# Designs tried in a protein design chat: VH-VL binders against q9y8q3. Part 28

Target 1, 263 residues: q9y8q3
Amino acid sequence: MRRIGLEALERVLYPVIPVVVTAEHQGRVGGMLAAWWMQASFTPPILAVAIAPERYTYKLVRESGVFAFNLLDFKLVDKAPFLGDVSERLLPGKIREAGLNIVRGEVLGAPLIAEASAAVELELVDVVEAGDHDVFLGEAKAVYTVDDFRGGMWSLETYRPLMYLGRTRRPGPVYRVYLTPRGWERREIEFAGGKLKPLAEKRVRLISRVEEAVKASSSREEAVDAVRRILSEEGLDPSDAEYLVEDALRRAKSYRRRGQSSS
Below, E stands for the ipSAE of ESMFold2; O stands for the ipSAE of OpenDDE; V2 stands for 0.75 times the mean of E and O plus 0.25 times the DockQ between their complexes.

## First folded at step 11 (VH-VL; framework fv_axatilimab)

Design B2 (at its last look DockQ between E and O 0.31; V2 from the best seeds 0.00; counts 0 for: pae E 11.7 > 2)
Fold by ESMFold2, look of step 11:
Structure B2 (fold): chain C 263 residues (1-263), chain A 123 residues (1-123), chain B 107 residues (1-107)
Amino acid sequence: as target 1 above (263 residues)
Amino acid sequence: EVTLKESGPALVKPTQTLTLTCTFSGFSLSTEGVGVGWIRQPPGKALEWLALIYWDDDKYYNPSLKNRLTISKDTSKNQVVLTMTNMDPVDTATYYCAHIYYYGFGSYPFDYWGQGTMVTVSS
Amino acid sequence: DIQMTQSPSSLSASVGDRVTITCLASQGIDNYLAWYQQKPGKAPKLLIYKASELQSGVPSRFSGSGSGTDYTLTISSLQPEDFATYYCQQYYSYPWTFGGGTKVEIK
């Protein structure tokens, strides 16, 4: 084996099966496609997922304490950009916009994607800071599945797991690469393509404005006030300012820390 | 805040190998999407892209110069090194290194440049 | 590979004039087009990326437009500090290529 740079670590660890994390607070349902999750305990059954503070789902889980994991069949691969490439803040109702429906879990009332092949209701147990992400630990309280799961395992004659391989590194538009091991089917889907492109570009501009406002501020309170004004100008919820400020501060810390080799 | 600086010889003889070092601060090559590229400009002429290295050690070279160029990085030292073999008087130019952030919709082309270093190839 | 044809190669204009510079790609580049300003003895400075997005700190008199293969840099009211050479660059596919440059001289 040869040693490679840590910069390639994430890609070495792909492929993974992502989950869609769904949550609700005060009547608003949101979700995000997440690849960085794991099983953490058998008894009690605990799952973990890493979520950055900028993600709208971060706010929903922190505030409600209830969330769900949803496993998608490969037949839904064309929905992935709506779930992973754009923010609920900028596309309210992105799950419905993707053509997906929400139903409620029987135990916690967690929002579940009706079209998912499996869903797990989770009650938040703890949140652990891990650099630019927090690790959310949830105790599983219910699990649901389609008939493709029988006899204690998936039937691969009917269930096609959706796996994620990461982004392309070739010039031009970026594609996210998905596959299913059944038949080795592979799809490359343009990152934030089509009608999602303006929304994803708006997210980049918003994040940049937030970063500049935070850098220009002399205190956290000043930064939050500035970001509240930015959100209001964009027609967005100003109450999200604390989360966006926190995200920007963590990313600035991470950036400076990695750049300290000459100082 | 972001800075880059090129260093290397100002004079190189034909057939020699040129080695240029880009030393930077204010960013890290461990950051996903970050890269450093090299661009040259002969006196009074247009810019020409030479090579690019990303945080994950992916490397890209101008095909017209591919067999002459090697790019490498040392992330812990905040350095990128370009080596160009078999120098010729036509390679006389100012050589720049520059920062890029390239992945998806958030891509930026060369947004921060070094001051440049002039390399003259003459007998 | 993608060739970038920039025109004019030079122009003269008075302070306050509207200046336009064009850049033609040999194939579509989906707005992955940058504009740079370079003053004598200095490194290039990014003005515009993604065809029309203004880089932070760049005066609003600079704007970019276009799509497909045809792109334009506009300076709405030329200032004395805008004397420079301007380059377009595609970053749609490797090798990344620059236009030949447009030298803007104050009349």
Scores: ipSAE 0.000, ipTM 0.494, lowest interface PAE 11.7, mean pLDDT 87
Fold by OpenDDE, look of step 11:
Structure B2 (fold): chain C 263 residues (1-263), chain A 123 residues (1-123), chain B 107 residues (1-107)
Amino acid sequence: as target 1 above (263 residues)
Amino acid sequence: EVTLKESGPALVKPTQTLTLTCTFSGFSLSTEGVGVGWIRQPPGKALEWLALIYWDDDKYYNPSLKNRLTISKDTSKNQVVLTMTNMDPVDTATYYCAHIYYYGFGSYPFDYWGQGTMVTVSS
Amino acid sequence: DIQMTQSPSSLSASVGDRVTITCLASQGIDNYLAWYQQKPGKAPKLLIYKASELQSGVPSRFSGSGSGTDYTLTISSLQPEDFATYYCQQYYSYPWTFGGGTKVEIK
């Protein structure tokens, strides 16, 4: 083995099977593709997932206290951009736009993806700050699977899990890379491609404005007010301002830490 | 307002190491997507990309010069440093640092430049 | 490496003229092409990014077009302040590379 830079850590940990985290608050159902999740406890059964404050799903989970993990079959990989590349904040009903349907869990009433190969209803039990992300801990209250899960394990006769290798960081087009069910073949899907591009760009512009506002502010309160104005101007929910400010502050802090270690 | 300024020696002897510092304001390398690159231009010649560093410390070098180049950042000081070893008279050029914003589809090339600093390599 | 062939290397034009500069990439660069203007003793200034997107503050007389390997910078009506050297740059893949430049001079 050879020593490499810590900046490559995330990519070293791939491939992973991502989950779609779904949640609902005040009639808004959202979801995001998340690669950073794990089994946290056996008794009680607890799952964990890292979510950044900027993500709309972060808000939904924090506000509702109920969320779900959904495992998707590879056949649905083309829908991944709707879940990973754009925000429900900017595309209301993005799950539906992706051509996916929502069904309610039987125990918590959590929004589940109907087309999922598996789903878990989770009750939020704790949130742990971990740098630029928070780790959400959820106790599983119900599990659902398709018939491929037999005798206590996946048969993999029909179910083909998503195997995510990460996204490229080329100066050109950025792709999300998945392993296909055929050997180790790779499928590259353009990041925020096609009709999603304008929405993704809007997100980037919004975040940039938020960061600038935070930088220009002398207090958190001032930053929040500034971001509220920005959101209002954009026709978005001003109540999201605190989350966006928190995200910007955490990222800034994290980057400073890394900068100090590398200098 | 975004500003960048290059600083370093105007004269370097052959085989010596050049160290250039880019000090900037109006943006931060703590901002996701932000990068700072170095470009040089020999007198009367075209531009040549040298190196690039991003907010997340991702680094890229011109392969023709990779073994000679090291780029680093100090986010707290708003500085990016470029070192180039084994300087030769052929390396005489104006050296620029420049801001970029690259986040995949939302990428911008060098949209802000320093004024440049002339570096002459001579015995 | 992707080579950027820029043409012409120089041209003479008058105020009011339509000026066209071409940049040819050795391979497809998917519109990851930028145009810069540089005046003597000054740093380059970004004009166009992503082949056709006008940088903020740049006059509308500047436009970029093209796809694949062929790209063009057009100045619809040359103004006195437009006499300068122009460079194209691909940022599709590393190493990023520039064209040889086009000097636009007064006829």
Scores: ipSAE 0.036, ipTM 0.605, lowest interface PAE 4.8, mean pLDDT 91
ESMFold2 (binder alone), look of step 11: mean pLDDT 92; pTM 0.943

Design B3 (at its last look DockQ between E and O 0.43; V2 from the best seeds 0.00; counts 0 for: pae E 7.9 > 2)
Fold by ESMFold2, look of step 11:
Structure B3 (fold): chain C 263 residues (1-263), chain A 123 residues (1-123), chain B 107 residues (1-107)
Amino acid sequence: as target 1 above (263 residues)
Amino acid sequence: EVTLKESGPALVKPTQTLTLTCTFSGFSLSTEGVGVGWIRQPPGKALEWLALIYWDDDKYYNPSLKNRLTISKDTSKNQVVLTMTNMDPVDTATYYCAHIKYYDLGSYPFDYWGQGTMVTVSS
Amino acid sequence: DIQMTQSPSSLSASVGDRVTITCLASQGIDNYLAWYQQKPGKAPKLLIYKASELQSGVPSRFSGSGSGTDYTLTISSLQPEDFATYYCQQYYSYPWTFGGGTKVEIK
């Protein structure tokens, strides 16, 4: 074995099966494709997912206390850019824009993706800070599956797990790489390709403006005021400023630590 | 200030192996998204991309030359090395190394170039 | 390989002229196109990336446009320091390829 740089850590840990995290607050439904999740407890049944404060879904889960995990079949892989590559802030109704439908869970009323192969309703029980992300702990209150789940386990003849391998760095566009273990079919899907590209570019520019404003500020309150103005100028919800400031502060810490480990 | 400098032999005989070193400053190959590539230009001809290495040791080669090229890095010395086997007079060119940066939305093109080193292959 | 065809191969112009250079890709490259300037005996200098984005420190008289397979570099008012050879480059897919160049000369 040879030692490699920590900058490759995330890529070494893939592949993983991501979930789509869905949540709602005040009539607004959002979601995100999340690779960083786990089962944290058997009794009670607790699932965990890491979410950065910048994510719109972060706000929805924090404010509602109710969310869902949705497992997607590989047949839905072309929907992934809408779920993972663009923000609900910049594309309102992104789940519907992906051609996916929301239904309500029977126990918590959590928003579920109708086309998912399985879904879990979750009640938020704790949030734990973990560097530039928070780990959300949710107690599972209900589990749903398609009829194809029978006999207490998946059949890979009918269910094709959607697995995520990471992003490419070769010349040209960035692609997110997905695969499924049946036949090891591999798809490379351009990150925020086609009509989504301007939205992803706007998100990068917005985050850059936020980071600059936070860096230039003498206090958290000054930073929040500056970011409220940026959001207003962009036609976005100024109440999101606290979340974006927190994200920027954590990214600054994480960036410095990553550079230190590489010396 | 970002700078790159190519070094290696100015004259190589046919069939010999060329080894070129790119020494750089103002950036590190330990930094996420950073890469160094090699490009050549025969006298009076167009540019041809040869190879690229990123901070995480991902490597890319021009397929027309793949069996002849090897790229490696020494992050502690701020160096990237290109080896090209079986040199031929048609490989006479100025060889450049250049900086590239990967971001969330993809690689940008080569933004900082070395001054180049002329390599002549003669019988 | 994506082949890049530049037109014209050379042109003559006077200071103050508007100059346009065309670059055609053999397939769509989704604006992953760069323009470089190269003076004799010097390394290429990046002018434009993503087809239309001006590199830092490059004068605003340079602009890029186009989409799909068809791209253009424009110099709105040619200056004495702009007499050079210009190259386009696609960085959409492996291998990265360059156009044949357009030499801009003094009339």
Scores: ipSAE 0.012, ipTM 0.577, lowest interface PAE 7.9, mean pLDDT 88
Fold by OpenDDE, look of step 11:
Structure B3 (fold): chain C 263 residues (1-263), chain A 123 residues (1-123), chain B 107 residues (1-107)
Amino acid sequence: as target 1 above (263 residues)
Amino acid sequence: EVTLKESGPALVKPTQTLTLTCTFSGFSLSTEGVGVGWIRQPPGKALEWLALIYWDDDKYYNPSLKNRLTISKDTSKNQVVLTMTNMDPVDTATYYCAHIKYYDLGSYPFDYWGQGTMVTVSS
Amino acid sequence: DIQMTQSPSSLSASVGDRVTITCLASQGIDNYLAWYQQKPGKAPKLLIYKASELQSGVPSRFSGSGSGTDYTLTISSLQPEDFATYYCQQYYSYPWTFGGGTKVEIK
């Protein structure tokens, strides 16, 4: 082995099987692809996922206290951009726009992706600040699987796991690379491709405006007020301002890239 | 304020290896989303992209020169080094290092440039 | 490789003139096009990125437009300090490539 820079850590950890984190608040359902998740406990059964404050799903989970993990089959890889590249904040009903359906979990009533190969209903038990992300701890209350899961193990006869290898760093278009163990089929999907591109760009512009507002403010309160105004001007929910300001402050501290959607 | 400065020999003999160093300030290659590239320009001619290195040590080269080029970084010194082997008089040019930003949507072009260093290849 | 054909190679203009420079890519580059200004003995200066986004500090008389393979840099009213060589650059795919340049000279 050779020593490499710490900045490459994220990419070294790939491939991973991402989950779609779903949640609902006040009748609005959202979801995001998340690569940074783990099982945290057997007893009780607890799962963890890192989410940045800027993500709309962050708000949904925080406000509701109920969320779900969804595992998608590789056949649904073309839906990934709707889940990972754009925000529910800017595209209301993005899960439906992706052609996916929502069903309610039987125990918590959590929003589940109907087409998922597996899903877990989670009750929020703790949130731990971990730098530019918070780690959400959820206790599993129910688990669902397709028939491919038999005898306590995936047979992989029909289920094709979706693995995420990371994003390309091409100078122009950025692609997310996905794999499945079945023949190691590889898919490169353009980041925010097609009709999603304007939405992704709008997100970047919004984030930039938020950052500038924060920079120009002498207090957190002033920043929040400024961002409220920005959101209002954009026809967005001003109540999201606190989350966006928090994200901007954390990113300023950590030098995070704009528009991160992998976690 | 972002600044970059190229340093290296002004004269190189044919077949020798050129080593150029870019020393920069106002940013760090430990910062996510930062890249440094090299561009050269023969006298009176157009610009040619040579290589690019990102904060996470991801590297890209001009295929026409790939076998001759090596780019590396020393984050602690705020330096990027370019080596070019088997120099020829045709490689005579002003060599620039420059800064780029990289976000999730892709790379930005070169927004900050060094002043350039003239390299002449002659026997 | 993506070839960038820049035209004209040179032009003469007067202060106050509207100047237009064109860059044609050999294939679509999805607006990943930058414009630089270079003065003699100096490094290039970024003017425009993403085909039409004005770099901070660049005068508003500079503008970029275009899509697909065809892009244009426009100087609405040429100023004395604008006499220079201009380059387009695609950063759509590696290798990054530049146009041949357009020298804007005083008439």
Scores: ipSAE 0.239, ipTM 0.734, lowest interface PAE 2.4, mean pLDDT 92
ESMFold2 (binder alone), look of step 11: mean pLDDT 92; pTM 0.945

## First folded at step 13 (VH-VL; framework fv_axatilimab)

Design C2 (at its last look DockQ between E and O 0.38; V2 from the best seeds 0.00; counts 0 for: pae E 8.8 > 2)
Fold by OpenDDE, look of step 13:
Structure C2 (fold): chain C 263 residues (1-263), chain A 123 residues (1-123), chain B 107 residues (1-107)
Amino acid sequence: as target 1 above (263 residues)
Amino acid sequence: EVTLKESGPALVKPTQTLTLTCTFSGFSLSTEGVGVGWIRQPPGKALEWLALIYWDDDKYYNPSLKNRLTISKDTSKNQVVLTMTNMDPVDTATYYCAHIYYYGSDSYPFDYWGQGTMVTVSS
Amino acid sequence: DIQMTQSPSSLSASVGDRVTITCLASQGIDNYLAWYQQKPGKAPKLLIYAASTLQSGVPSRFSGSGSGTDYTLTISSLQPEDFATYYCQQYYSYPWTFGGGTKVEIK
């Protein structure tokens, strides 16, 4: 083995089977593709996932205390980048727009992806602060599978796990790379085209404005108030302000640490 | 509104090191997909790409100048710095910093530019 | 390195003319091609990216086409404000490279 840069750490850990984390609050259903998840406990059965405060799903899970993991078959791979990269905050009804449907879990009433090969209803039991992400710990309350899961095991004759390998590094458009165990086929998946630009621009603008507001504020409360105004101006939900401020503060802290280490 | 502005010395002596700073607003280098690059243009000549840095600190250099170039970022200050060693009169040019962005399959190479800063290398 | 060759290096045209500028890449760049407009004393302005996608705010008289190694910028009806130097740029692979430029002058 050779030592490589820490910047490659995330990619070294791939491939991973991502999950779609779904949650609902006040009638808003959202979801995101997450690669950073694990089983954290056997008894009780607990799953964990890292989510950044900027993600809309973060809000939904924090507010509701209920969330779900959804495993997608590779047949749905074309929807994966959309779910991962587009925020429900900016595109209400993202899951629906992706052509997916929601069904309710039987135990917690968690929003599940109808087309998923498996789903787990989770009750939030703890949130642990990591660096720029929080780790959400959820106790599994129910598990659902399609018929591909039989005899206590997945039939890989029919079920094709979705595996994420990372992003391309070309100077051109960056694609998300996914694999399937069928011959380890490599697929570079494109994003939804026409809707991307406006959403991207809005996100960039929003993040910048939030950061500026945080920098200009003398207190967290002042920052939150400022960001509420920003969100209002952008036609977004002002109640998201606390989460965006938290995200900005964490990122700022992270960058300060990096700057100190490089000096 | 996205803005970029280059700053640094207008005059550099041969063999000295040039340090240019790009200060920007309207975007953040903490945002996935964001990058800032440097491009130069000698008077009356074509554009030449120099270096590029992304939000994740991934860096790329023009191979012809790689040993002379260093690019770095300070995300907290919204700044990108380019250093170029062993300057020569042939390096006299207007130096630009510019924003790039990609999101999914869409990529926007140098969609926003600074006004440029003229750097003259002379004894 | 990918070489970008623009032609012509300069051209004279009148208002209302159709103007065509060609950019040839030394190898396939898979539409990772941008076009810029630069006026004297100003920074380049992005016109087209991904070979044929018009940048926001750019007049519709500008269009890009091509594939593989051959790309074209077209101004359907030249306007007074279009007299400038135009550059193509590939961002298919590093190092990113620009064409030599095409100066569009008033006849």
Scores: ipSAE 0.084, ipTM 0.697, lowest interface PAE 2.6, mean pLDDT 91
Fold by ESMFold2, look of step 13:
Structure C2 (fold): chain C 263 residues (1-263), chain A 123 residues (1-123), chain B 107 residues (1-107)
Amino acid sequence: as target 1 above (263 residues)
Amino acid sequence: EVTLKESGPALVKPTQTLTLTCTFSGFSLSTEGVGVGWIRQPPGKALEWLALIYWDDDKYYNPSLKNRLTISKDTSKNQVVLTMTNMDPVDTATYYCAHIYYYGSDSYPFDYWGQGTMVTVSS
Amino acid sequence: DIQMTQSPSSLSASVGDRVTITCLASQGIDNYLAWYQQKPGKAPKLLIYAASTLQSGVPSRFSGSGSGTDYTLTISSLQPEDFATYYCQQYYSYPWTFGGGTKVEIK
């Protein structure tokens, strides 16, 4: 074996099976495709997921204390850009735009993706800071599956796990690469392609404006006030300012290039 | 306004190591999608791409220069540094740094350039 | 490595002429093609990216076309400020490569 640079760490850890994290606060449902999750405990049953403060779903989970994991079949791979490449802030109703439906869990009322192969309702029990992400610990309160889950294990005869391999390297268009082991089918889906392109551009510009405002500010309070003004100018919720400022501050402290706000 | 400016020695001797600094303003290398590259142009000749560094510290080098090149950034100082070892008279050129924006399929390959700095390699 | 071949290497033209410059890639580059203008003693200036998209602030007399391996820069009516050297560049794969240039001179 040979030693490689830490910049490759994330890519070495792929492929992974991502989950869609869904949550709701004050009637607004959001979701995000998250690769960085794990089981953390059997008794009580605790799952963990890393979420960056800039993600809209971060706000929803922090504010509501209730969320869900949704496992997707590979047949839904074409919907991944709506879940992973754009923000609910900039595309209201992105889950509906993806052609997916929300139903409510029976125990916590958590928003679940009706088309998922499995879903887990989670009650937030702790949040642990881990650099530029927080690790959200949720106690599982309910689990749901489709009929394809039988005999106590998934069968690859009918279930096609959706696995994520990461993004293609530059140059050229960025593609997110997905795989299913049944038949070894591979899909490369353009990052923020088509009608999503201007939304992804808007997100990048918003993050850049936030970073500039934070850099120019002499205190956290000044930064939050500046970002509130930016959000208001964009027609966005000013209460998001604290989350965006925190994200920018964490990325600056890493002494690395900032740009990892999705997980 | 986006600006870039190259700085470094105008004259180096053969075998010496060249160090060039690109100092920029109007953008940040912590901004997703942003990169800075280096391009050179020998007098009267075509442009040659040398290296590129992105906001996420991803780096790319022209393999025709083997392992002579090293690119690095200091995001807090708005600087990118290029080091080129074992200089030779054929490396005499104007050296430019330039901004790139790359996010999905939305890319400006080198949309803003510095004024360039002439580097002469002679004994 | 993808080689970029420009033709012609030079041309003479008068104000008002239509000028066409061709860039041939040694393999398909999926419209990841830029055009630059460079005047003596100055840095290159981006004119066109993505083969046909005009950079902000560039006059509409400049246009780009092509696909696959064959790309073209057209100046529909030359102006005095357009006498310069033009370069194409692919950004499809590393190493990024430039064409040899086309010098557009006043007749």
Scores: ipSAE 0.012, ipTM 0.483, lowest interface PAE 8.8, mean pLDDT 87
ESMFold2 (binder alone), look of step 13: mean pLDDT 94; pTM 0.953

